# VH-VL binders against 4-hydroxy-tetrahydrodipicolinate reductase (dapB): the designs that were tried, part 7

Target 1, 258 residues: 4-hydroxy-tetrahydrodipicolinate reductase (dapB), of Thermomicrobium roseum (b9ky70)
Amino acid sequence: MLRLALTGVTGRMGRAVLELAASAPDIQLVCGLIRPARDPHEVAAQLPAPLALTSRVAELVQGADVVVDFSHPAVTVAVAEAAAHAGIPLVSGTTGLSEHDQAVILRAAQHVPVVQAANFSLGIALLHWLLPELVARLPTWDVELIERHHRHKRDAPSGTALALARTLLAAREPAPSPLVYGRGPGTAPRQPGEVGIHAVRAGGEVGRHTVLLATDDEAIEVTHWVQSRRAYAQGALEAARRLIGRPPGLYSLQDLVT

## First folded at step 12 (VH-VL; from h4 with light chain S51Y)

Design j4
Fold by ESMFold2, fold request of step 13:
Structure j4 (fold): chain C 258 residues (1-258), chain A 122 residues (1-122), chain B 106 residues (1-106)
Amino acid sequence: as target 1 above (258 residues)
Amino acid sequence: QVTLKESGPVLVKPTETLTLTCTVSGFSLSTWGMGVSWIRQPPGKALEWLAHIFSDDEKSYRTSLKSRLTISKDTSKNQVVLTMTNMDPVDTATYYCARIPESGWSDAFDIWGQGTLVTVSS
Amino acid sequence: QPVLTQPPSLSVSPGQTASITCSGEKLGDKYAYWYQQKPGQSPVLVMYQDYRRPSGIPERFSGSNSGNTATLTISGTQAMDEADYYCQAWDSSTAVFGGGTKLTVL
């Protein structure tokens, strides 16, 4: 049994991880972290599954095989230090870490396996492996990236789209070319080797990314979409499983799924 | 820059209800994990915590004063409001609001307002 | 813990080390927080979660918490450190403050 400790238990990702872990036959939930200013009994009553709660990071990691973290940088830093001292792996999806915070994560990774990712979609991680293979074999094909997110998403292009675009550009040889953001009025005709990114904002979909590879005569589309944020929680749990037994180091999600 | 500013009456009569408003700027009351607390300090005496409210509307009150206190927030106005019923001269104090940072774990009172003195007449 | 006890005052000479204690039953099982308050001013956070120092607080401030006692330590004490110091802890969802310690430099 994989003994799992969890942070961010009242957040959207934490609740999703908790719910999935509670129904997973290979995972035992052992502890969750809550803030000192909250009553553990009140918080536990609001969780989608039973979970012992503590405000102490040393207690959180006791008896755990892995800690899964979706929280705030201050929490992530404290948990990383505790996990490293306890000799247990860390899975972290927390964003917004400063350079000083990131240095703490890197130091923890010298003692325990750590996976750190902004996106825990297994599908996206596999696309980062798959798309270079396609592009390398089709070096003259046009490449375009279309992404669609719900109407409330503030940034465009999405972080996932920008990361996929970087992967696509890095795989193109010998003619890398500039990234093109949309094709509005007055835009020049497409030039060979461009990679266009097109952002769509409509509806309620969590995220959809299509890579189009095309010639005059044929095309391939590779599409990944997320139906619910549960997909990210599933990816975090899978990362936790695959991190067990690995040597100390800082891993990407791609490192674990390839 | 992050600031909190208390406002309300300077003088209150015994038995009246005190209403204090904390107006915040430089941060959002809707950020998950964020909280605002009310703390008072009678002249020459120690700090006394009264209540707090988090962004998800979870609230807590000092046990001995729970029946007299109500805390609420209006995110659109960047305001947190405390009401305290049945005021008594012993409630004369400087009333502070303070931020509980969004970290979801540190739970310090990291930034304080300048405070407002409320005097309950005898 | 419902009661946190601090000495009412402490005097040190400039350059000496000041150690301000905060006592409570099993306080070491909780996190200790420290606030500095100068006359006529609002409290300022100087230490949180036992030993963590906020940005802008000098390195001469340090903290510890074990057993029944938390301690705020100021090394190389300066005249500007003269203030009231309050400890604080959480008891479930409620905050508890100590009675305060007036630190006098000289």
Scores: ipSAE 0.537, ipTM 0.814, lowest interface PAE 1.9, mean pLDDT 91
Fold by ESMFold2, look of step 12:
Structure j4 (fold): chain C 258 residues (1-258), chain A 122 residues (1-122), chain B 106 residues (1-106)
Amino acid sequence: as target 1 above (258 residues)
Amino acid sequence: QVTLKESGPVLVKPTETLTLTCTVSGFSLSTWGMGVSWIRQPPGKALEWLAHIFSDDEKSYRTSLKSRLTISKDTSKNQVVLTMTNMDPVDTATYYCARIPESGWSDAFDIWGQGTLVTVSS
Amino acid sequence: QPVLTQPPSLSVSPGQTASITCSGEKLGDKYAYWYQQKPGQSPVLVMYQDYRRPSGIPERFSGSNSGNTATLTISGTQAMDEADYYCQAWDSSTAVFGGGTKLTVL
């Protein structure tokens, strides 16, 4: 039985992790972190599952096998220090850490296993492993990346698409391989080794990424899509399971799924 | 730059209702974990916390004053409003608004307004 | 009704260590916060969650909290540290301030 402590229990990711953990037969929820300015009984009544709450990070980590953190950099730093002191592994999806904050995480990782990721999709983590293997075996094939998101997404290409494109480029042979952002009006045949990125904005999809590998005569498409943010919470729980028993170190989600 | 500014100063007659507005800039009242508190200080006396409101509209009031206090926010105007009924000369004080930062855990009053004097006539 | 008790005044010589106490029942089970207020000015946060120092506060300020007592310690006290100091804690969803301590640097 994996004894799990949580931060950010009132946030969207924290609530999602709590819901999934509560129904997992191999996980025992032991404690959650709340802000000092709230009554723990009032907060607990609003949660989707029963959970003992504390505002003190030392109490949070006591009796836990792993702590899962989706919160603010200030919380993540405090929890990382407490986890390292107590010998407890940490799974953190908190973003926006400063260089100083990141140094604290690195120091904690010298004493306990730490997983740090901006994206807890297991599927995306596996694509970062899979795509280099495909590209290395198919070095002359054309590579294009198409991503689709809901109509309201502000950035283009998506951060996930840019990260996948960098993985694809790094897996190519050492020749200039420019990123091409869409193909505008006019005639412009592909240059050797290009990776095209195409951003689609329509409907309500959370995210879809297709990598097209092609020759004149055949093609492979690898598509990953996310239907709900629950996929990230499930990935965080799986990371927590796989982190147990690992030596101290700073891991990516990819390290745990490969 | 983050700032908070209280309305006033104001002179209030006994039994009247006080309304104070805290206008904030440099941050959004809708940012998760963010909060604003009202704290007062009678002349020459200690600080006294009155109420707070968080971005999710959770509110809390000083127990002894709860029946007299109402706190609300208008995110579109960047304003937090405190209303205090049945004012008495003992309520004469400098009233501050202060920020509770967005971390959702530190819960310090990290930035304070300059304060506004509320005088209740005798 | 929770009460945080501070000594009303404390005097130190320049360079000495000032220790300002805040007492309350089981205060060590809560976080302590400290604010400095100079005459005619708004309070300034100088310590939060027992021992954490905000950006811009000198390292000579430190804090602790255990049992029934939180302490704000100023080492190498300077004339500019002369001010009123207030402790604060959370009791459930409400905030409580101490009565304040006037620190005098002679």
Scores: ipSAE 0.656, ipTM 0.862, lowest interface PAE 1.1, mean pLDDT 91
Fold by OpenDDE, fold request of step 13:
Structure j4 (fold): chain C 258 residues (1-258), chain A 122 residues (1-122), chain B 106 residues (1-106)
Amino acid sequence: as target 1 above (258 residues)
Amino acid sequence: QVTLKESGPVLVKPTETLTLTCTVSGFSLSTWGMGVSWIRQPPGKALEWLAHIFSDDEKSYRTSLKSRLTISKDTSKNQVVLTMTNMDPVDTATYYCARIPESGWSDAFDIWGQGTLVTVSS
Amino acid sequence: QPVLTQPPSLSVSPGQTASITCSGEKLGDKYAYWYQQKPGQSPVLVMYQDYRRPSGIPERFSGSNSGNTATLTISGTQAMDEADYYCQAWDSSTAVFGGGTKLTVL
């Protein structure tokens, strides 16, 4: 039984992880972290599953085999220190860390295994592994990336798409031309070695990323899409499972799935 | 720069209602994780916490004064308001508003207003 | 309501160590906070979460919390450290302050 401590229990991801962990037969939820100024009884009543709550990070990690963190930078730093002191792994999805904050995480990683990811999609993590394998073996094929999101998403291309594009570019031989963002008048036709990235905004798509590898005669599409945050929670819990027993270090989610 | 400033009447008659306003600058009351408390201090006496409000509008009150206290916020004006009913001379004190930061962890009163002295007298 | 008890006063000579205690039931299970208040001024945070020092607070300030007692320690006490010190803790969304300790630097 994996004893799990959890931060960010009132947040979207924390709640998702809590709910999923509560139904996982191999996981025992041992403690959640709340702010000192919050009432633990009131918070507990609003959670999707029963969970003992504490405001002290030392108590949070006590008796836990791993701590999963979906909170905020200041909390992440404190939890990292506590995890390192307790000798337990840390799974953190918290973003927005400063350089100073990250230094603390790195220090903790010298003592315990730590995984950080902005996206705990196992699928995306595996794409970062798979795409270079495909591109390297199909060096003459055209490569295009198409991302699709809901009509309100402001960033284009998505961060995930950009990350995948960088992965593709790094894997191309010979060195590719700069990334091409869409095509229009004066930007076509395609040049040899070119990698295009396209952002589509329409409807209510949560997130879809397609990498197209194509010749004149055949093509491969690798597509990933997210249906719910449950996927990220699953990824976080899987990361927790896989961190157990690993040596100290800072790991990516890809490191754990490949 | 983050600042808090208390405003309201400096003189209140017994049985009247005190209304104090804390005007915050340098941060938004809608910022996730932030909170504002009212704390008073009778002359020559200790600090006494009265009420707290989070950015998500969750509120808490000193139990012994709960029936007399109401805390609220106006995000459009970036103000926190405290009302205290049935004022008595024993309620004479310097009233402070103080914030807890948005870090979501320390929950320390890291920034205080200068305070406003409220005298309850007939 | 929980009660935090502090000694009403403490005197130290310059350069000596001042230890201000704050006692409360199971206080060690909560985070302790400390505030410094000089005459005519607003309180200033000098310690949070038992032992953490805010930016700008001298290293001579330290804190601990165990059992039922939190302690604010000022090493190498200076004249400027003369003030009232209040401990504080959160209890079920209620902030509780101690009675305060007047630190005199002789």
Scores: ipSAE 0.803, ipTM 0.921, lowest interface PAE 0.5, mean pLDDT 95

Design j4
Fold by OpenDDE, fold request of step 13:
Structure j4 (fold): chain C 258 residues (1-258), chain A 122 residues (1-122), chain B 106 residues (1-106)
Amino acid sequence: as target 1 above (258 residues)
Amino acid sequence: QVTLKESGPVLVKPTETLTLTCTVSGFSLSTWGMGVSWIRQPPGKALEWLAHIFSDDEKSYRTSLKSRLTISKDTSKNQVVLTMTNMDPVDTATYYCARIPESGWSDAFDIWGQGTLVTVSS
Amino acid sequence: QPVLTQPPSLSVSPGQTASITCSGEKLGDKYAYWYQQKPGQSPVLVMYQDYRRPSGIPERFSGSNSGNTATLTISGTQAMDEADYYCQAWDSSTAVFGGGTKLTVL
């Protein structure tokens, strides 16, 4: 039984992780973190599953085998330090960390295994592994990346798309031309060695990423899409499972799935 | 620079309602994790916490005074307001507003206003 | 609600160590905070979460919390440290203050 501590229990991801973990037979939820000024009874009543709550970070990690963090940078730092002190792994999906904050995470990683990711999609992590394998073996094929998200997403292309693009570019031989962001008037036709990245905004799409590899005669599409944030929670829990027993270090999700 | 400043009447009659305003500067009341409390101190006595409000508008009150207290905020004006009904001479005190930051969930009152003395007298 | 008990007064000579205690049921299970208040001034945070010092607070200030007692320790006490000190803790979204300790530096 994996004893799991959780931060960000009132947030979207924290709640998703909590709900999923509560139904997982191999996971025992041992403690959640709240801030001192909050009423633990009131917070508990709002949670999707029962969870013992504490305001003390040291207490949070004391009885746990792993801590999963989907909180705020200010909390992540404290949790990282506590995890390192307690000798337990850290799974963190908290974004927006400063350089200083990241340094704290790195220090913690010297003592315990830490996985840090902005996106805990196992599928995306596997794409980072798969895509280089494809591209390297198909050096003459055209490569394009298309991402699709809901109409309200402000960032374009998505961070995930950009990360995938970097992975593609790194695997391309010879070195590709600079990344092409969409194609409009005067930007076509495609030049040799280009990698295009395209952002589509429409409807309620949670996230879809397609990498197209093509010749004049055949093509491969590798598509990943998320139907719910539950996928990310699943990825976080899987990361937690796989961190157990690993040596200290900072790991990517890809490191854990490949 | 972060500052809090209390404002309101310095004299209140018994049974009247006290309305105090805390105007904040240097931070936003909409910032995640921020909170503001009202704390009073009768002359020569200890600090007494009254009420708290978080950025997400969650509120808490001193149990013994809950029926008399209302805390609210206007984010656009950077103001937190405390109302206390049925004032009594025993409520004479210096009233402070104080901030708790999000920083590591310290939930410490890290910045205080200068306080305003409210006297309840006929 | 919980009650935090402090000694009403404490006297120390310059250079001596002052230890101000705050006692409460299961206080060690909560974070303790300390505030310094000089006459006519607002309280100033001097310790948070048992032992953490805010920026600008001298290293001679330290804190601990175990069992039912939190302690604020001032080593090498100086005249400027003369003030009222209040401990504080959170309990079920309620902030609770101690009765305060008047520290006199003789």
Scores: ipSAE 0.772, ipTM 0.905, lowest interface PAE 0.5, mean pLDDT 95
Fold by OpenDDE, look of step 12:
Structure j4 (fold): chain C 258 residues (1-258), chain A 122 residues (1-122), chain B 106 residues (1-106)
Amino acid sequence: as target 1 above (258 residues)
Amino acid sequence: QVTLKESGPVLVKPTETLTLTCTVSGFSLSTWGMGVSWIRQPPGKALEWLAHIFSDDEKSYRTSLKSRLTISKDTSKNQVVLTMTNMDPVDTATYYCARIPESGWSDAFDIWGQGTLVTVSS
Amino acid sequence: QPVLTQPPSLSVSPGQTASITCSGEKLGDKYAYWYQQKPGQSPVLVMYQDYRRPSGIPERFSGSNSGNTATLTISGTQAMDEADYYCQAWDSSTAVFGGGTKLTVL
């Protein structure tokens, strides 16, 4: 039985993780972190599953085998320190960390295994492994990346798309050409080695990424999409499971799935 | 720079209602995790917490004064308002507003206003 | 209502160590905060979550929490440290302050 501590219990991801963990037979939820100024009874009443709550990070990690973190950077830092002190691994999906914050995470990773990711999609993590295998073996093929998200997503291309693009470029020999961001009227014809990246914003798409590899005669499309954010919670829990027993270090989600 | 400033009447008659406004600058009341409290201090006495409001509009009050206190916020004006009914000379105090930061965990009163002295007298 | 108890006053000579205690029911299960207040001024946060020191607070200030007692310790006390000190804790969305301790530097 994996004893799991959780931060960000009132947030979207925290709640998703809590709900999924509560139904997982191999996981025991032991403690959640709340703000000192919040009423633990009121917070508990709003949670999708029963969970003992504490405002003290030392207490949070005391009975846990692993801590899953989807909170604020300041909390992440404190939890990382506490986890390191307690000798338990950390799974963190918190974003917006400063360089200083990241340094704290790195210090913690010297003592305990830490997995840090902005996206806990196992599928995306595996794409980072798969894509280099493909493009390295098809050096003459045209490569394009198309991402689709809901109409309200502001960043374009998505961070995930950019990360995938970097992975694609890194796998190319010789040195890759710069990314081409979309194509419109007056754009030059595609050049050898060119990689295009395209962003689509429409409807309610949670996230879809397609890598196209093509010749004049055939093509391969590798597509990943998320139907529910539950996929991220699942990825976080899987990361927690796989992180147990690992030596100290900072791991990517890819490191745990490949 | 982050600042809080209390404003309102400095003299209130017994049984009247006190309305104090805390104007904040340098941060938004809509920022996730932010909170503002009212704290008073009678002359020569200890600090006394009165009420708190979070950015998500969750409120809390001192139990003994709950029936007399109302805390609210106007995000568009960056103001937090405290009303206290049925004022009594015993309510004479310096009233402070103070924030808790958006860290989501520390919940310390890290920044205080200068305070405003409210005297209740006939 | 939870009550935090502090000694009303404490005197120390310059260079000595001052220890201000704050005791309360279940305080060991909560974080303690400390505020310094000088005459005519607003309180200033000097310690949060038992032992964490805000930026700008001298290293001679330290905090601890054991059992149901929190302690603010000022090593090498200076004249400028003369002030009222208040402990504070959260309890079910209620902030509670101690009665305050007047620290005199002789």
Scores: ipSAE 0.782, ipTM 0.910, lowest interface PAE 0.6, mean pLDDT 95
Fold by OpenDDE, look of step 13:
Order: sequence, then structure tokens, then C-alpha cells
Structure j4 (fold): chain C 258 residues (1-258), chain A 122 residues (1-122), chain B 106 residues (1-106)
Amino acid sequence: as target 1 above (258 residues)
Amino acid sequence: QVTLKESGPVLVKPTETLTLTCTVSGFSLSTWGMGVSWIRQPPGKALEWLAHIFSDDEKSYRTSLKSRLTISKDTSKNQVVLTMTNMDPVDTATYYCARIPESGWSDAFDIWGQGTLVTVSS
Amino acid sequence: QPVLTQPPSLSVSPGQTASITCSGEKLGDKYAYWYQQKPGQSPVLVMYQDYRRPSGIPERFSGSNSGNTATLTISGTQAMDEADYYCQAWDSSTAVFGGGTKLTVL
């Protein structure tokens, strides 16, 4: 039984993780972290599953085999330090960390295994592994990236798309030309070695990413899409499972799935 | 620069209602995780916490004074208001508003107003 | 409802170490906060979550929490450290302050 501690229990991802963990037969939820100024009874009543709550990070990690973190940078830093002292691994999906914050995470990773990711999609993690394999073996094929999201998403291209693009570019030899962001009227035709990235905003699409590799005669599309944040919660729990027993270090989700 | 400033009457008669306003600048009361408390200090005595309000409008009160206290916020004006009914000379004190930061973790009163002295006298 | 108890006063000579205690039921299970208040001024946060120093607070300030007692320690006490010090904790969304300690630097 994996004893799991959780931060960000009132947040979207924290709640998703809590809900999934509560139904997982191999996981025992042992403790959740709340703000000192909050009433633990009131918070508990709002959670999707029963969970003992504490405001002290030392207490949070004391009875746990792993801590999953979906909170805020300041909390992440404190939890990282506590995890390192307690000798337990850390799974963190918290974003917005400063350089200073990241340094603390790195220090913690010297003592315990830490996995850090902006999202915990196992599918996306595997794409980062698969795409270089394809590109390296198809050096003459055209490569394009198309991402599609709901109409309200403000950032374009998505962070995930940009990350995938970086992975594609890094796998090309020699180094390709800079990314081409869309193509419109008056633009030049595609040049050899170009990698295009395109953003579509329409409807209610949660997130879809397609990498196209093509010649004049055939093509491969690798497509990933998410239907709910539940996928990320699943990924976080899987990361927690796989992180147990690993040596100290900072791991990507890709490291754990390949 | 983050600042809090208390405003309101400096003199209140017994049984009257005190209304104090805390005007904040340098941050938004709508920012997730933010909170503001009212804390008072009678002359020569200790600090006494009165009420707190979070950005999500969750409120808490000192139990012994709960029936007399109302805390609210106006995000459009970046103001937090404290109402205290049935004032008594014993309520004479310097009233402070103080912030807890948006980090959602420390929950320390990291920034205080200068305070406003409220005297209750007939 | 919770009560935090502090010594009402403490005197130290310059350069000596001052230790201000704060005791309360179940305080060991909660974070302690410390505030410094000089005459005619607003309180200033000097310690949060038992031992964490805010930016701008000298390193000579340290904090600990053991059992049901939190302690603020000032090493190498200076004249400028003369002030009232208040401990504080959260209990079920209620903030509780201690009675305060008057630190005199002789």
C-alpha cells in the first residue's frame, strides 16, 4: 500500500488527485495540507473524499511514502524541503516557480527522487520519447505541428505544443530553421527543413496535438488529446508509483515512462 | 508598494456602531489567496484579533464578539470594511488592518496599516 | 478560546541572547508567528511558521517550536531590538495573540 500525502487539496488538480487516489486500491491517503488560517473541518467538508488535514508540512510527510504536490510555489518549496528531510519522494506539478524556488527543488532532488512536470499526461510524456525516434529515422520528411484548443484559450501556441516543437527541433540534424508560426497570405512556400507550428482555437476542445510527418507519397500523424484533467491526475499517481525506489534525482515524467 | 490604510471615525458614542474601512493599494483583494484581518489594541494592552476575510469571501470572527462584528470587502474599491455594533468604552483601541499574502502558505500578517485610534466616549 | 502565554517582560544586556517563550495548548501542532512592536508603531512580522524569517529581518532572529512552547531567540541583542514582542497562532480560522513580552535592552 502506497501511503500518499497531498497538497493543493482544494485546487482543481488536488481535488482530482484526491478523488482518484481515494478509489485506488493500492493507495492510502494519509494526509493533506491546508493553510494555517483555514478551518480544517470546513475544508474537509468540501473535499471529494475523506482526508486527514494538517497545516504543518513536517506532519504532512511524516507518515507518507510519497508526497504529491499541486499547490503554489511557496508551498512546493516547503514541501520539497520537508520531503528531503523525511527521505520521501516528491511528485510536483506546481508551476510558476522562481529560479530560487527551483534551486530548492534541485537541492531536495539531491536527497530524494523528485519528479517535476508542467502536466502529468503520460501520453504527452511518451510523445516526447517517440517523436525524436521518428524524426531521427525520417530526416527528409516534412514535419508540422498542429494544436487545437477551445475558443477561450489565450496562449497560442500552447505550452505543450511549444515543448513538443522543441523536442522535434532538437532531434533534427543538422539544426533546422527556426519555427514557422502559421502560414498566411503572402507567405513564402515551405522551405526545406522547416517545422511549422499551428494553433487552432474553436469550440470546446480540451487539448489536441498532432505531429505530421509527410512526404509526397505517404504521411504519419501522431495525435494526442485529453478529454479531462483526470488524465493528469492519473499521470501524477502513476508517477508517484514509479518514483518509489528510485535513487535521488530530478526526473521528468518521460524518465518514468520510458 | 503595498499599503493598507485604516479610515473611519476617531470618536464614537456608547451604543453606536463603528464602521472602519481598510483601503489597500499595491495588490488586489480579488487575487486568489489574499486575506485581510482587523486587529485592535487597547492603549497599553495586547493585540486582539477581531475578524478575517479571504479573497473568496470566506469570513471568520472572534467568537466572543461575533454577534457584534461584520467584515466585508469591495473588490472594485479595494476596500475591506469592519462594522462593530454597540460600542462601549472598553472597545477603545487602536484598530489595525493587516494582510496575509497570496502565497496561500505563510498566513502571516506581513503588512499592517498604521492603525487608527478609536475612542468610545459619551 | 485558545490562550498563548508569554512572560510579561524580559531584560538583557547588549550582546546577550534573549529568549522569549510562548506557551499554549497544542501549540506544538500549530505554527507560531512573532511580531515586533515599537512604541507608537504598527507591529512588524519578524518570524513566521516557527522559524522562517521574512525578508529584511536580521539573522540574529531565530525561532523554534517544541512541545507546546514556541521560542523567539535574539542573539547578540542590540538596543534597536527593544520592543514588545507578540506571538501568534491560528486555531480553526481564528488568530490568537499572546499577551506580549516587553524586551528591555539594558
Scores: ipSAE 0.778, ipTM 0.910, lowest interface PAE 0.6, mean pLDDT 95

